VH-VL binders against UPF0166 protein aq_448. Designs and how they scored, part 4

Target 1, 96 residues: UPF0166 protein aq_448, of Aquifex aeolicus (o66756)
Amino acid sequence: MKEVLMRIYSSKEENLEDYINKLFEGGIRGAVVLQGIAGFGKGREFHSEEIEVLSYELPVVIEVVEDREKLLNFLKENRETFKNCYITFERVKVWE

## First folded at step 18 (VH-VL; from q8 with heavy chain S53W)

Design t4
Fold by ESMFold2, look of step 18:
Structure t4 (fold): chain C 96 residues (1-96), chain A 120 residues (1-120), chain B 107 residues (1-107)
Amino acid sequence: as target 1 above (96 residues)
Amino acid sequence: EVQLVESGGGLVQPGRSLRLSCAASGFTFSDYYMHWVRQAPGKGLEWVSYISWSGSDIDYADSVKGRFTISRDNAKKSLYLQMNSLRAEDTALYYCAREYDFWSGYFDYWGQGTTVTVSS
Amino acid sequence: EIVLTQSPATLSLSPGERATLSCRASQSVSKYLAWYQQKPGQAPRLLIYDASNRATGIPARFSGSGSGTDFTLTISSLEPEDFAVYYCQQSYDYPWTFGQGTRLEIK
């Protein structure tokens, strides 16, 4: 079995709910959203809990562990949603 | 039409270096893992190395680690293999190969190969 | 390193006959086994991927089967253009390895 860890780097401001809904509706077996306490991206602006009202600009990472073929097909079917996202892939060994 | 064209092979003495190139066309080069695979005269196929989309993930067969360096230039749609400290056992036809999709594990297109001969 | 052993080394048959080529892995490679055809002076051509799926443009007379350690390539009715060397290749674990080849020759 070829399993892949996908990370989608996002923020709550970048329509996070739509990404999660697409993953759920697309039959992805699970996703975890990890919230960063601080970070910056292309704009080089720091975002932290101490600065943001309601923390909507704070960084998040959506993590998915899924079958390679299923995940790649999902991204192809939802290219418009994810075309501008920063996404990384890693090969993983799932403990059995 | 997918096309892969290797070049840079030749006759060299042991201990010397060669740099192989592979020019790609007919597909979005940056979307694919690329590989080098070699075939010694009258022998079977041996995987040599792969390089990921951006070049951040690379690996080599044990027989060439420390001597060969794979690289790519996505703007030029080119794959390279720098071969240092060449040995007689590196004599082979070297193929540039495209992996169908991320970690799919099979090569759907191959170049014609470029011949490397290492001898005194 | 996973060793792939192909048998027979040479298979002599006539057009119209059925060819059966074997590939055995030293340990399980699940379904991650591909088959290639190579003619003299040409690059390998992908025939079968993931043990049993035909690549685009490959005629239906080619079929693959097996999983784990034992794999078979079958050519149901040989055509003159099918006489070549055939290689299996695993991608279960690095380094990816090839079998030593089976030469299918005209009797």
Scores: ipSAE 0.189, ipTM 0.766, lowest interface PAE 4.3, mean pLDDT 88
Fold by OpenDDE, look of step 18:
Structure t4 (fold): chain C 96 residues (1-96), chain A 120 residues (1-120), chain B 107 residues (1-107)
Amino acid sequence: as target 1 above (96 residues)
Amino acid sequence: EVQLVESGGGLVQPGRSLRLSCAASGFTFSDYYMHWVRQAPGKGLEWVSYISWSGSDIDYADSVKGRFTISRDNAKKSLYLQMNSLRAEDTALYYCAREYDFWSGYFDYWGQGTTVTVSS
Amino acid sequence: EIVLTQSPATLSLSPGERATLSCRASQSVSKYLAWYQQKPGQAPRLLIYDASNRATGIPARFSGSGSGTDFTLTISSLEPEDFAVYYCQQSYDYPWTFGQGTRLEIK
């Protein structure tokens, strides 16, 4: 079975909890939130621990590995939640 | 109109190298996975290699791993296949093919192919 | 790798007849099965994808069915231009593989 690695680019303050909850409720096998030390998004504003007092706007990447069909269906059912997200996809092989 | 045009085929001796090219037009090249598929004379189809949109994801058939290198130039709308250490069994018509959809993975458009003949 | 076995190797029929081609996978490929038509001197043409969806421009007389390991391509009423070699292909797992083909010839 071919799996897909999905990466959701966001920030700590931008609906992160909602995204995780949707993934969990959707039965996605797992998700990891990676925190970046610095970055910039669509607004071209730079964020870093040096600039951010509370570091709540630091970039984050949510990584998900899931069956491609399940993931596609999940995204179709949750278009409203993720419509403004920057998301990338990559085919991956899972070693078990 | 979607078009794929292969070139670079020819007659070579075993152990030699050859570089195939595929020129794409009529669609946004960078939006599609691209593949090479080959067909030996009078035989069936054999998948050879694929490359993702930006080239970050690549894979090969076991029969060509370590010898063939797939690449793409999205600015030139071109797909390439560098074939090293060629063998007689690599003799085939080589097609470049566009993958229909990332989520399903079928070939909706094919070139007419370029012939590679490996013979001493 | 997943092996696809097509049957029969050769099918001899006349125009107007119904053609039934089989493709069997060595393991389940779910719905990720496509059918291609190849005429002499031409590249393959996609007929069916996801086991049962007709590709764009494909006549209604072509239909696909099946899931898991057993798949069928049906041509309800053969036209003269339908005589060709047909291949199935799985995209469930890499390496993607093709069946050995069924040659549909005119009787």
Scores: ipSAE 0.565, ipTM 0.880, lowest interface PAE 1.0, mean pLDDT 93
Fold by ESMFold2, fold request of step 19:
Structure t4 (fold): chain C 96 residues (1-96), chain A 120 residues (1-120), chain B 107 residues (1-107)
Amino acid sequence: as target 1 above (96 residues)
Amino acid sequence: EVQLVESGGGLVQPGRSLRLSCAASGFTFSDYYMHWVRQAPGKGLEWVSYISWSGSDIDYADSVKGRFTISRDNAKKSLYLQMNSLRAEDTALYYCAREYDFWSGYFDYWGQGTTVTVSS
Amino acid sequence: EIVLTQSPATLSLSPGERATLSCRASQSVSKYLAWYQQKPGQAPRLLIYDASNRATGIPARFSGSGSGTDFTLTISSLEPEDFAVYYCQQSYDYPWTFGQGTRLEIK
């Protein structure tokens, strides 16, 4: 099996709940949301817990480990939802 | 209709350089990993290099590392191979090949190739 | 690097006969093996991917089997257009490698 790690870089303000719901409804094996304590993107606006009034501006990363074919088919079926997301893929060996 | 058309081949002396081009049409070029594969006269196929969607992930066969540079221009739907310090062993028909899908491991479309001959 | 050894080097058969081409890998490549057909003056054409799946537009007379180190391409009843060179290719590990080819020629 070819397994991949997908990371979706987002924030709580940027449709996080919709992304998670799409992943669940699409039968994806599982997803973990990691909360960043600081970060910046293309706009180069710095966000951190020390300067944000509300935590929803903080960066998050959604991580998915899944079969390559299943994950690519999922993204094709949900192009509109994810077309503007910053997404990375890594080849990974799953234990066992 | 998917089309890949290579160009830029020719006869050159050892130690010289050539730049190959591959013009793509009939598909969304930026959605595919692209490869160069070569075939020496009367011989089998040898993988040369790949380049990812944006060009951020690139690798080469050991026989060409440090001499060849793969690149792409997604706006022009073009793949390139800069070949420096050419050797007689680089004599081959060079194919542009499309990988079916991310990490699928096989080539569903090939160009007709462009011939590079390196001799004194 | 994973070496693919094809046998026989040349296979001479008549139209209507059954062809069996072998590809052996120097180490396991799991299912990650493809087969290509190449006619003189033409680019390779994908026949089989992931050991046993026919590519789009490939006739049912072509079938692939095997896993691990031993793989077979079978052409159940040869047509005149099937006489060509056949290559196997692994994508289990870089560098991706090809077999040296089997030339299927008309008897």
Scores: ipSAE 0.048, ipTM 0.731, lowest interface PAE 5.3, mean pLDDT 88
Fold by ESMFold2, fold request of step 19:
Structure t4 (fold): chain C 96 residues (1-96), chain A 120 residues (1-120), chain B 107 residues (1-107)
Amino acid sequence: as target 1 above (96 residues)
Amino acid sequence: EVQLVESGGGLVQPGRSLRLSCAASGFTFSDYYMHWVRQAPGKGLEWVSYISWSGSDIDYADSVKGRFTISRDNAKKSLYLQMNSLRAEDTALYYCAREYDFWSGYFDYWGQGTTVTVSS
Amino acid sequence: EIVLTQSPATLSLSPGERATLSCRASQSVSKYLAWYQQKPGQAPRLLIYDASNRATGIPARFSGSGSGTDFTLTISSLEPEDFAVYYCQQSYDYPWTFGQGTRLEIK
C-alpha cells in the first residue's frame, strides 16, 4: 500500500544497462529512463547537449514506482551495484 | 546507543510561548524523519508533527497548525518545537520520537518527554 | 482522520493468563498498525509493527494479528512486568493516530 517514486540519477556513460538489468532481474515492477538535456552532479562538471559531443555524457534519470519495502530491500540486496548512485525517494499515490 | 533527550518544558500562562528541544545521539540524526508526540495527563498519545531529513517536508496535527513550528538542526543533532499561543489543551508530556525508516510509520525510539503545563 | 478504538478500556487479569487486546480502525489501514507498551513514568515502547511483526528485543509471548480495520495484540502468558497501558497506532494516512489505550492491570 505504501508506494514510492525512486529516481536514480546517472548518465548513459555509466553502467546504465547493468542498473536496468538488476532492476528487471530483481523483480521490480518496472522502470523508465528519462534523458536529460543538461545537468551537473557531485563533481559539478557541467554537461549539456550543446557542449557534449556524444549524448552518452548527458544525465539520465531512472524512475521506478514500487512498494516501499520491496524497493528498500532490493537496494540493500544490490548495495554494491548502486552504492555510488545518487538516489531519491518521494511518496506517491497511485491512481487506480 | 540511541538517545533522545527533551528539554524546555515548564509552567506557562495561556497565550504565552515555549520552545522545546530534543538532543539526539547514538545515530545519524540526518537520516531520520523526526516527530513530536504528546500525551495529556491521564490521556493517550497524540501525534503533533513531523519533519523530514532536510526540513523541506513538514506537517502538523490540526489542533496545533499555525501555532506550533517544528524545526531541526542536523549539525547540532537537535529537534525543536516552537509553541506559540499556548492553550490549556496543550498541557501534556511532549516526546520526541524517531521514525524507524523512511515512511515506515512507527517509532522505534522515544525520549522520556518534557512536561508543558498551560494554566492561568 | 482515522480513528482507532481500543477495547476493552481496562483489562484485569492475573499473571499466567492470556491477554487479548483489540484495536478497530474507522477505515482500512491495511497492515500499517503498530502496538506500543507504556509503563508509568516511561516512554512508550514499540512492540509490534506492520500489524504482526515483533520489534527487536520483544519477547515471543507478544504477538499481533489483523489487517484492514480489526487488529489484535495477544500476550500468551502474562508476566508481572506486562501490566501496563497499550496503544495501537496507524500510519496509513496523516495525521497518524493512536488509540485511546487499554490498561492491562493485575487482578
Scores: ipSAE 0.064, ipTM 0.726, lowest interface PAE 4.9, mean pLDDT 88
Fold by OpenDDE, fold request of step 19:
Structure t4 (fold): chain C 96 residues (1-96), chain A 120 residues (1-120), chain B 107 residues (1-107)
Amino acid sequence: as target 1 above (96 residues)
Amino acid sequence: EVQLVESGGGLVQPGRSLRLSCAASGFTFSDYYMHWVRQAPGKGLEWVSYISWSGSDIDYADSVKGRFTISRDNAKKSLYLQMNSLRAEDTALYYCAREYDFWSGYFDYWGQGTTVTVSS
Amino acid sequence: EIVLTQSPATLSLSPGERATLSCRASQSVSKYLAWYQQKPGQAPRLLIYDASNRATGIPARFSGSGSGTDFTLTISSLEPEDFAVYYCQQSYDYPWTFGQGTRLEIK
């Protein structure tokens, strides 16, 4: 089965830990948190290690690869947690 | 009303190229995966290619890999299929089809198709 | 690729009769199986998706069942307009594939 790559765009803000916990508790097979050196969102405010005193506002991407059905069900059950997240989906082939 | 209208079909010789277009209307084009599906005369349906919302994800049937290129222009609400190195076995009615459900996959809307005939 | 085999190749029935069409996959496709109806000179029309869900506007006489490798499309009582070719299609894994079709003809 072709799995789905889900990317959650966020920051090191308070909700990041909640997102990871929800993914873990939901039985998602794995998640990787990638920290950006710099970036900007819809507000067009630029954040970088050079500008920010704290890494709290640095961009973060959470990547998840999961079976589409499991992922869909997970998202349905956790709509409130992720309702304001910028999320992308892509069908991916897993090499096993 | 959702509408898909294919164009660009015609008669070509083997080895030649042809570019198909599909004009979409009645829905937010960029919200949907789009596909090409073909049907040889008197035969069944064969999936050809898909393209994701923004074109970042694409795949092809093995029978057309390296020869066909799917693309889309969301501003123009158009889907394209560049067909190079055409072969006789590429002769078919080519449908553009909308995939409504990303999570389970089905084609809820089809165009009427455009005919491609490859013959010497 | 996943091969879908439909049976029978041709089904001859009369209006009012029950039609049962089979689609078998070479490997499990879970629930990711759709059925389409195609009439001469027309594009395919989606009937069933996710094995058992009727598409919008599809009459109740059409029903789908099955999971994994064996799927069935049932038309409880055939109407004259139901005589057509029916295709199953899996969307479990690319390349997406169709069955070879079952032609439902009037006896």
Scores: ipSAE 0.564, ipTM 0.883, lowest interface PAE 1.0, mean pLDDT 94

Design t4
Fold by OpenDDE, fold request of step 19:
Structure t4 (fold): chain C 96 residues (1-96), chain A 120 residues (1-120), chain B 107 residues (1-107)
Amino acid sequence: as target 1 above (96 residues)
Amino acid sequence: EVQLVESGGGLVQPGRSLRLSCAASGFTFSDYYMHWVRQAPGKGLEWVSYISWSGSDIDYADSVKGRFTISRDNAKKSLYLQMNSLRAEDTALYYCAREYDFWSGYFDYWGQGTTVTVSS
Amino acid sequence: EIVLTQSPATLSLSPGERATLSCRASQSVSKYLAWYQQKPGQAPRLLIYDASNRATGIPARFSGSGSGTDFTLTISSLEPEDFAVYYCQQSYDYPWTFGQGTRLEIK
């Protein structure tokens, strides 16, 4: 079946642990957290290691590859948790 | 009103190339996956290719892999199908079709098609 | 690829009669099954999506049912304009595939 790559754009400070816990508790097959060196989002605020005293405001991307039906159901059940997240989707082929 | 208008079909000899176009209107083109589906004369429907919103995700039917290239220009609201090394079995009416939903994958709008005939 | 087999190949009925069309998948496609109607010289028209949901503007006499491998399109009372070719299509896995079609003709 066709899987979906979901990317959640956030920051280390913004509910990262909660997102990971929800993904884990929801039975999502896996998730990877990527930390960016620098970036900006909807607020047009730039964050980087050069500016920030601590890294908690650095950009973070959570990547998930999951079956589309399972992922959709997961998101429906966890709307409140992810309602303010910037999320992108892409169909991917998984090599097993 | 959603409209899809195909063009570029014609009669060509085997081994030749042809480029199909699909002009979209009446909706935000970049918000939808787009597909090509073809129908040989008197036959059923065959999915050919799809392209994602920005073109980062593409796939093809095995029958056209390596020969056809799907692309899109969101600024022009246009879908394209570059067909190389055409074969007789590529003869068909070619539809561009809009996929309604990323999660379900059905085609809610179709063009009227453009005819491709490959014959010596 | 997932093979969809439609039956019967041809269905001959009269207006007012009930039509039952079948689509069988070689493997489970879950709910990712759509039905299309194609009249001569026209593009296919979406009738049913997700196995049982009527598309916008589709009359209530059209209904879809099934899940997994066996699906059915039912036309409760045929109208003259319903005589056409009907295709099922799966979007469970690429390549997306269509059934070979059922031709619904007037008896």
Scores: ipSAE 0.586, ipTM 0.888, lowest interface PAE 1.0, mean pLDDT 94

